# Ledger of designs, part 22: VHH binders against Salivary glue protein Sgs-5 (Sgs5)

Target 1, 145 residues: Salivary glue protein Sgs-5 (Sgs5), of Drosophila melanogaster (Fruit fly) (p07701)
Amino acid sequence: GQAVQETKIEEKPVSEPEIESEIKNSTSVPSKCNIYYRNYQWALQDCVCRCFQNECLMQIESDQRKKEGRSPFVPVTEELCRSFICKKCSVGFPVVAEFPIPAPCGCNRKPGSIATERFYSLCHLLKFSAENSKPFLTYSYCWPF
Short names: E, the ipSAE of ESMFold2; O, the ipSAE of OpenDDE; V2, 0.75 times the mean of E and O plus 0.25 times the DockQ between their complexes.

## First folded at step 19 (VHH; framework vhh_vobarilizumab_d1)

Design z3 (from y1 with I28T; at its last look DockQ between E and O 0.36; V2 from the best seeds 0.00; counts 0 for: pae E 2.6 > 2)
Fold by ESMFold2, look of step 19:
Structure z3 (fold): chain B 145 residues (1-145), chain A 120 residues (1-120)
Amino acid sequence: as target 1 above (145 residues)
Amino acid sequence: EVQLVESGGGLVQPGGSLRLSCAASGSTFSINAMAWYRQAPGKGRELVAGITSGGRTSYADSVKGRFTISRDNAKNTLYLQMNSLRPEDTAVYYCAAEYTTPSGWYFDYWGQGTLVTVSS
């Protein structure tokens, strides 16, 4: 009898570096913005694609960059932004980021929870966030002493 | 590309002080974070202190309270003020930076470093 291939082996997706994720109910972001409001904004941060949870959060970071003497974000479409995602990243100073998780109902603006994820560098975080349309709220360096 | 040049090392007695500098130069760039590492003879490199573009600092436990990392944004220069030096601080000190340019994202390797010797 003739054998029929029932399942095509899918190529493995490009794996992210393995990292520990933790869920928490609060964020370290000091903000007047609603961090659970999903209204994604796409922009270039120093010619690298960045996705923001909403315009309020993007504006707060833009103002902080201006105070630091750095250029503001350049708003772009999602399609154009994806052309500016790093193809590969070197290991650098590791970072931890906070991601908003929607409430169980999926209702926009309703409080949910916060996930934290660690990345081998800011480049890895930006790449992951943009590729997956998964904006982060904040990040900080986890210095490897 | 960005170049990193360390300076300020030397011979000092225990309890003394030194100030290290790391000058970053090159075409247009934006620095996200910088750090000092050190390597004693026959040992691996270890992170000593780090500083972000926003000015947040962190230190290895072995140097807390004695070393101060800082940067001058206008000069793109990183500093390490080392006080109350001990013989175990003897090492070659290197700086490193995470930065972006209009053409890419980089993490620079350590240069030749600057030698700090703490001895009686």
Scores: ipSAE 0.541, ipTM 0.777, lowest interface PAE 1.6, mean pLDDT 82
Fold by OpenDDE, look of step 20:
Structure z3 (fold): chain B 145 residues (1-145), chain A 120 residues (1-120)
Amino acid sequence: as target 1 above (145 residues)
Amino acid sequence: EVQLVESGGGLVQPGGSLRLSCAASGSTFSINAMAWYRQAPGKGRELVAGITSGGRTSYADSVKGRFTISRDNAKNTLYLQMNSLRPEDTAVYYCAAEYTTPSGWYFDYWGQGTLVTVSS
């Protein structure tokens, strides 16, 4: 009885190439706000629901929009805001967003970390953020794709 | 209905210049971003240049330093200045714009494209 030696082909883990996406244009969140202070605010951005980490961050960005000749945010209740979550997103311009991650202790206002996530579009980002009550700090378009 | 209409394409010699225009019409909605794409024969569509509502620009490495994207908000027109054109720049160039809707949607519109041919 010849013992057929099953050669266990060790599948070498294909090291996923670290796509060093040089996110060069990280819009630095203004230093005036504590990005780790969780006091979620809800507002409409161009009739789309957006969740903010806190009022300070919302206000700064709203003021920036005004300076740019864009519509300011419209503060609303969470319940009302959620009714304005995007129902459907088309394939759009990919974006990368930064999310504040709480400190390991879970303590509010204590420094945590920043996570970077890629989305298929701004619509997808806004939808994800609002549906999950996960505010993002900033976003940038992923150009080139 | 939102319409994007490209113009300015044509035949140009290597080393020449061309300026593409994209006129946006049909909507008063806010534009979040605009971009130029191109599709060469037998290739996929690729990003050439993009511009955000805040004026931030980005370029494909292949066109960096040669192409310039700009926007005239008063005219609702996107431009692509193309300098030092090369045969490999031959493609159909498409204008794209990301819009917001009052219904809470983001969506993209595309033009029909304009042909740029770089040939001696």
Scores: ipSAE 0.243, ipTM 0.645, lowest interface PAE 1.9, mean pLDDT 87
ESMFold2 (binder alone), look of step 19: mean pLDDT 82; pTM 0.822
OpenDDE, look of step 19: ipSAE 0.140; ipTM 0.568
ESMFold2, look of step 20: ipSAE 0.337; ipTM 0.653
ESMFold2 (binder alone), look of step 20: mean pLDDT 83; pTM 0.828

Design z4 (at its last look DockQ between E and O 0.29; V2 from the best seeds 0.00; counts 0 for: pae O 3.5 > 2)
Fold by ESMFold2, look of step 19:
Structure z4 (fold): chain B 145 residues (1-145), chain A 121 residues (1-121)
Amino acid sequence: as target 1 above (145 residues)
Amino acid sequence: EVQLVESGGGLVQPGGSLRLSCAASGSIFSINAMAWYRQAPGKGRELVAGITSGGRTSYADSVKGRFTISRDNAKNTLYLQMNSLRPEDTAVYYCAAEYTTPSGDWYFDYWGQGTLVTVSS
């Protein structure tokens, strides 16, 4: 099960949790990449489509996965990637993700801000991000203790 | 199809230790996260501990410092080392996993048959 509601929790799945977002001034992503540079890259993360803000960010995370003994991201075209987006997601372990928000002018590369949003599972995050061409910078599990 | 099989439960005195295992088997490409839940008699199920594919762990306040979650990615096996056990830890313990298949399908499986832990003098 998925235990994101505050009330009585039973063995069966529980309804979708509350979704919260916030704006913040910084991110935990390494600074050598410009997180506000929009040059979208499409890749498969364990056979599931993922859109990255730019190649620099994709490569950093891919290298980290390789160090952890996991497969790196497999670059693909947007067209091919979209066929690897999950059609339906079940509620799973909730995640929170950081999204880059462009500067008010919309100028590429100009510093903006960071939004955080919660999702019912990694599947929901990946689906939302890919379908909307809205890359996230990082995510973490927000365990519902 | 993926199956989760818990084991390692038993009867133990207060202050004792047990080590639980959960073996995940089936057509798995990647396990993104795993967790232990428990359900005491007459109570709802509660999350005890979680672990990500990158190894980061989190614990319920009631078990911090006493329980340690770990995983062996090569064997797709989750562990829970339980030390300094208390009567209130008595419960059936279940594991849950969030995983993908080689075809890119996404699944969340929870709870095999569970493994009973009884802490009693």
Scores: ipSAE 0.539, ipTM 0.788, lowest interface PAE 1.7, mean pLDDT 83
Fold by OpenDDE, look of step 19:
Structure z4 (fold): chain B 145 residues (1-145), chain A 121 residues (1-121)
Amino acid sequence: as target 1 above (145 residues)
Amino acid sequence: EVQLVESGGGLVQPGGSLRLSCAASGSIFSINAMAWYRQAPGKGRELVAGITSGGRTSYADSVKGRFTISRDNAKNTLYLQMNSLRPEDTAVYYCAAEYTTPSGDWYFDYWGQGTLVTVSS
């Protein structure tokens, strides 16, 4: 009786290519800052109160403004900043803003999600953000509108 | 307060070119966005082109590839280069800006008085 040696072909597990889901982080936010790190900063943008997620994000955008020939942000206390919240906004150019949403665990610096919301104008966005202490990461104008 | 003054409108033949200018004065550093609008006779005002403070541009489909919006920050001037003009481009063209008042309490859209562009043979 010839013992047929069943050569167990070890099927090498085809390593499923890790689809690196390029989360195209469509956020034009420079990779230098952690967008989910909450350390709220307050500054004036053209004499209007603005809340930032953290110092890093504020500084990067401030530097960008300088490069564009615009006024940099003026860091202030939260109390002082709130006195510069816009009282009224006109109907302006609509904008869409991105807001960092905390991770489900509520942990600081842990990856969360991004929410997108539309506003009637930049003024409305700034007012909403400052009044509610909800910093936005970036905004874009909704053209055409 | 920001003041906007349009210029460069006129009569042009179909296929011709025209360059509109909008001179901005006042608190120009607080301008967040600028745009060109137009209003043809008997029609509503429509967006032609927009430009953000960062230089991002947007165009109406009807003018895409023919019109170019640009800004010279040193001159505080917004431009609209219009090429390959058509009779349907005939309108009053308005410059608009979104800006913060000196008091910081208000954001406004400001509109110029407009400049007439007539495209006719």
Scores: ipSAE 0.031, ipTM 0.459, lowest interface PAE 3.5, mean pLDDT 83
ESMFold2 (binder alone), look of step 19: mean pLDDT 79; pTM 0.781

Design z5 (from y1 with T101N S103E; at its last look DockQ between E and O 0.01; V2 from the best seeds 0.00; counts 0 for: pae O 8.3 > 2, placed apart)
Fold by OpenDDE, look of step 19:
Structure z5 (fold): chain B 145 residues (1-145), chain A 120 residues (1-120)
Amino acid sequence: as target 1 above (145 residues)
Amino acid sequence: EVQLVESGGGLVQPGGSLRLSCAASGSIFSINAMAWYRQAPGKGRELVAGITSGGRTSYADSVKGRFTISRDNAKNTLYLQMNSLRPEDTAVYYCAAEYTNPEGWYFDYWGQGTLVTVSS
């Protein structure tokens, strides 16, 4: 009886390639916060209502404002914040803003995508964001006009 | 209401330097961005340089490396340092600001302009 040596093919565990999600360093968003974590916060930016994706993002930007000698954000309730939505906007300096888009699964904290939209001014952006409860991550001015 | 007043314009020789100032006055609460524009005779108004409240700057290609925009927030003053001036830089230079008032209204304001003439 020839003992058929069952060569146990050690299936080398295919190390799942760590999908290094190249979080494309959108250089503008602090790497310390999960930009896709939805826990909406409301605050006043220079007496204008602003909606934030989460507290971490709000705090980081607030701290940055302080460093720049600007007024920090004032956390408020959503109800109170909405009373401070910008009433009138001039056609000022155009801006481009980045908006977090949820993952297809709708799961909180999972990586989604970023949409970019142009607005006539920062005022228009803030108004749109607050009215629609759509927080933006960052914005930049569209220079030259 | 916010008022913007430009100063520092004048006659300068090619290769010379000039520093423009724009003083903002009035009920200043928050200025989000400021910019210098210019309008040459027979041409449209064009952006020269812009600066955000956070200090990010942008320049027209025609002035890049020659002009520097800066802001003193404590003085509510915008500056434009212009070096290596050329005849094509001759224009009326305008200061502009995007302003937020205490009531949460956003406005854009413009100065009356200051004439810069670059001529031999």
Scores: ipSAE 0.274, ipTM 0.666, lowest interface PAE 2.1, mean pLDDT 86
Fold by ESMFold2, look of step 20:
Order: C-alpha cells, then structure tokens, then sequence
Structure z5 (fold): chain B 145 residues (1-145), chain A 120 residues (1-120)
C-alpha cells in the first residue's frame, strides 16, 4: 500500500527491492584489463560518442572490431565527443549492458561489482553512457522474440 | 536517407526452399544489427531472426533449425535462407536495421516487404 510520508527521504529504504539490485558480480570481459581502473577514454564509434573505462578496454574492443572488418574507433577529447551524442533515439533492438561499480571506498583499480541495465536500443545505451560519463564494459542484444 | 529493400519471395511448395535478400543503401557509416520480421495476413508482426555486425545470430523457436540468417557487410545485405518451408511460414517478410550516419542513430524497416507463399 502507499503510505503518506511527510519526511524527506534522501535514499530508498534498505529493504527489497534493494537499490543495489546488481544482477551479476562478474563480467564476460577479458581479465587482461583491470575493469575497475577508471582512466576514461573518449572516442567516436561510427561518428557517435562513446566513453571507455580505460585505454586497455578500448584497445581490446578496437582490435576485435579490426578482425571483424568493422570501422575503427576515432579517439577524441571529451568535449568534442559530447557534440556527437545522439540527440534522439528510436526504440530498436533492445540491449543489456554491464557497468563496473566502484568499490565502496571509491579507490581506483580496486575490485567492486557489476551492474547490468537494459536499454531500448544501442543508441539509448550509448547516449546514457556518454551523457553520464558511465562507461559500459560490454553489451549484448536482447532479441524480443 | 537509408532504404531497405527486400526481395526473393515467391510461391513455393511445402518442404521447399527460398532465399530472401535485403539490401541497405544510402548514407550509412555502420549497421550494428539487422533482423527479419514477418507478418501473415490479418496477424501481428513477428520477429523471425536477428544478427549482429559481429555475426552472432538468434532465431524464433518456430524457425530454428530451418532458417539461417546471414549478412554480407561489404554489400550491406542481409539474407534469410529458408528451408523446409511450411504453410504457416506464409507471410510478408520485412527486414530491419539499426544503423548510424552523420545525422544520428536510426532504426528502420518496411517498405512493401517480400511475399512468401507456401501452398498447402
């Protein structure tokens, strides 16, 4: 039931559902890179802004795209990148993405956890990620059969 | 503008095969994913199969093992090889793509589609 509350609540109560509704504590991204190392790298993915967690992760994906014959990432500054954030996204093929969550201390490089979130399309994911400076580690399509 | 053009439909007997094509043309930097949908007369649209730019595929249970989706990235062309066709596969088939160009990020499908009729 809906309760009448006059007191301002800064954070959601600690009960189910919990605000730390992380689906996974591990990722499918290769261990070669430290996925918790925040050293943001900004690049254009087919003329659309993308923020990477660090250079190691960007290079791994860049190498994979090259093997698949796909266009390379074009490294740019954050400021230039932001002018290439999608203004409008249509509902399309939905995706799910993995995001690194920092350790509670906020210490760079220290292992934290993984959150997953779903988006109505890759465009929605890229827009969200770039606007919030919240790099994702990987994504996959959730085909709506 | 980007255009998607389906072709390769026709009349076929049950158990037969057809190969559908969908050509994407226009101002395209990248096509990140493509899919085939179908719509039988008087019924809703149904996702049949999807494929990513990296080649990962997924299929509706009703077509798994009979249909094969593929793409030719050099030609920006999507294919659907349909084997062991059944009367219930009769539908207009449409393709859809998620792509980018200088003006934004798009999801496009339709046109007239291509009609597949499997006579019983």
Amino acid sequence: as target 1 above (145 residues)
Amino acid sequence: EVQLVESGGGLVQPGGSLRLSCAASGSIFSINAMAWYRQAPGKGRELVAGITSGGRTSYADSVKGRFTISRDNAKNTLYLQMNSLRPEDTAVYYCAAEYTNPEGWYFDYWGQGTLVTVSS
Scores: ipSAE 0.554, ipTM 0.784, lowest interface PAE 1.4, mean pLDDT 82
ESMFold2, look of step 19: ipSAE 0.501; ipTM 0.751
ESMFold2 (binder alone), look of step 19: mean pLDDT 79; pTM 0.794
ESMFold2 (binder alone), look of step 20: mean pLDDT 79; pTM 0.796
OpenDDE, look of step 20: ipSAE 0.014; ipTM 0.266

## First folded at step 20 (VHH; framework vhh_vobarilizumab_d1)

Design n1 (from y1 with I28V; at its last look DockQ between E and O 0.43; V2 from the best seeds 0.00; counts 0 for: pae O 2.1 > 2)
Fold by OpenDDE, look of step 20:
Structure n1 (fold): chain B 145 residues (1-145), chain A 120 residues (1-120)
Amino acid sequence: as target 1 above (145 residues)
Amino acid sequence: EVQLVESGGGLVQPGGSLRLSCAASGSVFSINAMAWYRQAPGKGRELVAGITSGGRTSYADSVKGRFTISRDNAKNTLYLQMNSLRPEDTAVYYCAAEYTTPSGWYFDYWGQGTLVTVSS
């Protein structure tokens, strides 16, 4: 009885090429605010709920919108804001967003890290952010995508 | 209802110029980003140029230095200035917009397209 040695072909995990997407246009968060200060604020962005890391960041971006001739943010309660979370998002322009990650100690205001995540659209980003109470610092469109 | 209407397409000789326009109309609270796409015969749709609400632009490598995307926010109109046109630029050009509705939804919307033919 010849023992057929089943050669277990170890499938070498094909290392997915790290697509170094050179996210060149990281909109630098204005240095005037502590991006790691967690004091969540809720506001409407064009009738869509948005969560902010803190009031300073919200205000800076709101002022920038005003300068651009866009509607400023409308501060609201968290409860009210959540009623304006998008129910459905269509296919849109992909975006990349930066999220502040707390310091390992969990201490407020201490420097942590920044995580970058890709979303199918701004709608998806806003929905994710609001539903999970995870504010993002900035976003950029993925051009080209 | 939001509508995107492209115009400005046509026949042009190699090396020529053309300016496309895309007029957005309807119940748009704000347009966040706009872009031009094109689809050549037998090919997939590809990004040509994009512009954010803040005016940041991006271009496909194939059109970089030849095409310029711009927008007039007051008119809700997107433009694509195409210079030094080549036969390979022949395609249906589509306007796309990401916009917010008063109901609090973000959408992308596509126009019907305008044909650009570059031929001698």
Scores: ipSAE 0.228, ipTM 0.626, lowest interface PAE 2.1, mean pLDDT 85
Fold by ESMFold2, look of step 20:
Structure n1 (fold): chain B 145 residues (1-145), chain A 120 residues (1-120)
Amino acid sequence: as target 1 above (145 residues)
Amino acid sequence: EVQLVESGGGLVQPGGSLRLSCAASGSVFSINAMAWYRQAPGKGRELVAGITSGGRTSYADSVKGRFTISRDNAKNTLYLQMNSLRPEDTAVYYCAAEYTTPSGWYFDYWGQGTLVTVSS
């Protein structure tokens, strides 16, 4: 399938623990954003539609891309973004993504929980996220050794 | 369309070293991840090592500590340094990449392979 749901994943074969509790208690840069704040931002990532949980998280990832010498995100409206969702994705290097689940009350900004899902490629993740208006917090390659 | 060309294969004795290269050319906007696979005679392709654009690496247990993957993002070139080679490393080695084009699509693409033979 396009998504395999697991509650938190151990490192296999993740070179860095992206969904471990350490990332929630790490440096001030990752900890300054409220990951449960739903204020969706729509942008193009290499001309492909990307939905972010909020502006704070988008800015952190944008800064990291600049450090890596990669293109910045291009902010767009949701309406325009949806015309840039991939129609067909090739099976590629699988990724695992972390999604915020709202608090039981559904209240914005209130702490909830984290779900993980695996995808056949980054394209599949971006397509799923944009089509369903379900921003992911992070992703990493889970190399299929 | 991207072309991946592997090179650096050859015949080497057990315990020897080889360095494989994979050059990516053509219309590429960015390469998000690259990997080395290998296919031994009569077997399926298996993943050997992977590397992200940020430099994070991962290895199959069978090569960990002996092989080193690296990439030069400016040249769109992937490398595999293979040390302490064993007869079991004999295979055709393939480069693969996940990339985008100016049209914004993600693709996985395979090179044509380079043969590594570890024998006396």
Scores: ipSAE 0.561, ipTM 0.785, lowest interface PAE 1.4, mean pLDDT 81
ESMFold2 (binder alone), look of step 20: mean pLDDT 80; pTM 0.809

Design n2 (from z1 with R56S; at its last look DockQ between E and O 0.49; V2 from the best seeds 0.00; counts 0 for: pae O 2.02 > 2)
Fold by OpenDDE, look of step 20:
Structure n2 (fold): chain B 145 residues (1-145), chain A 120 residues (1-120)
Amino acid sequence: as target 1 above (145 residues)
Amino acid sequence: EVQLVESGGGLVQPGGSLRLSCAASGSIFSINAMAWYRQAPGKGRELVAGITSGGSTSYADSVKGRFTISRDNAKNTLYLQMNSLRPEDTAVYYCAAEYTNPSGWYFDYWGQGTLVTVSS
């Protein structure tokens, strides 16, 4: 009885090419603020709750909105802000957001890393950010999927 | 509430040009982004081009270099300039807007669409 050696062909996992989506429009966070300084601020953006990494970042973006003829942020308490978290989100336009990740030591203000996450819409991003107290630094629309 | 009304669709020959317009009315200041979508017969709706409130634009690969999305804020109008049209561009084109209401709800508003037919 000849033992037929079943050669187990190890299917090498075809590494899917990382489609480097060149997110070209990285709105460079102004170099004036420490993006890793965690001092969470809460404000309303057009009557929607938004959490910020710190006051410096909030102020810079608020001032930019003013220059654009948009409503500035309205600083509020966390408790009040959370009452203005998005109640419902439609499909919307997909966005990619950058989140500051703390340094491995957990030390405040020390350089960490930036994580990029995709959301179904700006609404979904804002809701996620506020509900989880995870501020994002910037976002961009990512069309098409 | 935001209302969107598309116009400018029609019959055009291959290689021709067409300009679509989308008139926006209502609380336009709360629009975060606008886009053109299209739906060809028997196909799903697909994104064609998008524009942010800040003016950043994006295009589907199939229309890149041929189509241009723009917005005239003074006229509250979104445009899609379509050049070098192909039979494959035949579709109903829809205008869409992402809107935030004062209650903290996000909506995407859609127009009724305008038909673009590219045929010899």
Scores: ipSAE 0.169, ipTM 0.581, lowest interface PAE 2.0, mean pLDDT 86
Fold by ESMFold2, look of step 20:
Structure n2 (fold): chain B 145 residues (1-145), chain A 120 residues (1-120)
Amino acid sequence: as target 1 above (145 residues)
Amino acid sequence: EVQLVESGGGLVQPGGSLRLSCAASGSIFSINAMAWYRQAPGKGRELVAGITSGGSTSYADSVKGRFTISRDNAKNTLYLQMNSLRPEDTAVYYCAAEYTNPSGWYFDYWGQGTLVTVSS
């Protein structure tokens, strides 16, 4: 299928434009955690690998899933998680995700910026995020009306 | 393998109501999102309404205020309550789901659809 705009933070090529990546300085995620703290956690979301920015963010989402009666995250090692990355994704309901971008200095925990990126499905988002060790903060469906 | 079975279509007068159902069955770990599409004679498929596992809903402008999408996660069943029906709502209505199972990640549109005809 249709190619997605890769997350574009620095000078690098994009494969095909569907929606250009955007950089902004705020997130739609309510701040209870330091979203710029890189302490990657790996888990299975419904048997598919997911990388989280840190434990705080993973716990917030885990608590929300419990309230919704959804399956829990299954914490795993990075090595095991990578064997659960989808090899091929079908085009589905598109999603938009927010990614934390490190401060220019690269200092952990220091506030940086937020990139947004559209994907052809949640599968494409999860695959991209896990393959590149680029956790997203949140996503929402962009219903293609 | 997963099956989606639509039902509840029929002939109805303008201004009438119908309730469509879509039952999902088979090997499903989870359903991330579900949607109703429709295809009118001579036209392409269009998205009518979508709903996430968390209950967030969205609607095409043409049906807002008249149609209500809902789901019963325990039964893996999707519903579309259609009120104030108009002749332009005449179409075959299809259910779609984004789900996971042991084989991977899927976007399925498998049903035969259910015909809704709105005419006087």
Scores: ipSAE 0.558, ipTM 0.783, lowest interface PAE 1.4, mean pLDDT 82
ESMFold2 (binder alone), look of step 20: mean pLDDT 79; pTM 0.788

Design n3 (from y1 with Y99V; at its last look DockQ between E and O 0.46; V2 from the best seeds 0.00; counts 0 for: pae O 3.0 > 2)
Fold by OpenDDE, look of step 20:
Structure n3 (fold): chain B 145 residues (1-145), chain A 120 residues (1-120)
Amino acid sequence: as target 1 above (145 residues)
Amino acid sequence: EVQLVESGGGLVQPGGSLRLSCAASGSIFSINAMAWYRQAPGKGRELVAGITSGGRTSYADSVKGRFTISRDNAKNTLYLQMNSLRPEDTAVYYCAAEVTTPSGWYFDYWGQGTLVTVSS
């Protein structure tokens, strides 16, 4: 009886090509918060898990949403938040997001850099951010793709 | 589920104006963005204009300065004001919405489209 070795084809995750678009540093992030202060906060954005760099940034954006007549963020534990990570994303409206990159020393609160990455949709961004505990500072829709 | 219904399409002369409307109904509480797309005969669907829930707008280069996207949240209606229309603007125009569901899903909803014909 020849044991048919089921070759488990490890589906290598297709690394989405990092299109580094140098979006000019117009960080519309209010100057009141240190964008390089890492104190990760977790909240629900419209019932979807979102990770924030710190409470200050979360609060500012939450307040802005209120002013716009949108639902504020709902602070939750990381564990609870992760249960609300998007399970599936459709091909939607592409977005560009800004990520704070730590200083080379790894020191908290010290100025680092900003990385810009493109995602297929806000869903993809939120999923990526939450799954990897990589908060983004802001995002913009990039129409047309 | 979100339903989108376009209206306002029709025949217009070159240089004319038209206003499209898209009425949104259903679970519209979590619309992140809305957009107008168009598809000309024999061509692919292309973005015309988009608007975020925060009111940020974007336009295709071909319509920039001529078209204006706007949203009336009280009426749950998206608009596309089209000015200085050209024959090349002839297409079926579609309304689209990106929606977050409480189950943690993102969906794109599309209308059935409205025909805009620009002809002399």
Scores: ipSAE 0.064, ipTM 0.502, lowest interface PAE 3.0, mean pLDDT 85
Fold by ESMFold2, look of step 20:
Structure n3 (fold): chain B 145 residues (1-145), chain A 120 residues (1-120)
Amino acid sequence: as target 1 above (145 residues)
Amino acid sequence: EVQLVESGGGLVQPGGSLRLSCAASGSIFSINAMAWYRQAPGKGRELVAGITSGGRTSYADSVKGRFTISRDNAKNTLYLQMNSLRPEDTAVYYCAAEVTTPSGWYFDYWGQGTLVTVSS
């Protein structure tokens, strides 16, 4: 992944880095869903546009948010969702995300690989994912310890 | 308008305990993560502990086992329980949060800090 200089003077948000991918053959996402099934679902996560790989994966995360007492996802059309993409992100707590990469044939549902990428904040991840129609499977905060 | 206000700092003897609080207020849609930082005189600001909205925690090695971070999501309040305090823990402690506002803007918010002094 790409990072800015740690000086933070006159911060410049990272928009779209060239990926130096770390390819994996497995993911930390629960195996109940087919993570390679592209059936994009668009929703608002706390009033910010988010694209999900498919409905099964969206439901799993919705269930977890309900347990945590957080706001539910609000399903919307892709067109409406794009009006809710953040235009500017501040540097925040870094995150790392896993993205499904299609099989070489490009066949839907067929097993492919997993790429990981780091972002300066959740905002940067959500913006990148929605702008590029590239859903992530999961993310975690990258505490520097 | 979002504001973080720390409290609970003060003077304590080595081996003592102190509990810091940080109350978040204002136009907040969600608080995605919160953390405690500290800055000793003449040093850079360093991350001490972090906590996600789901309750997952992380700690700097220098405080692990002595400090406990927690949050009360209903009160939008972050806590740091500091036990077995050492003189090297002397610093200004800052609360930081990654906040989503109702307009969908993401911001890092910082408190003004609370001083913790550990000395005889």
Scores: ipSAE 0.352, ipTM 0.692, lowest interface PAE 2.8, mean pLDDT 82
ESMFold2 (binder alone), look of step 20: mean pLDDT 83; pTM 0.837

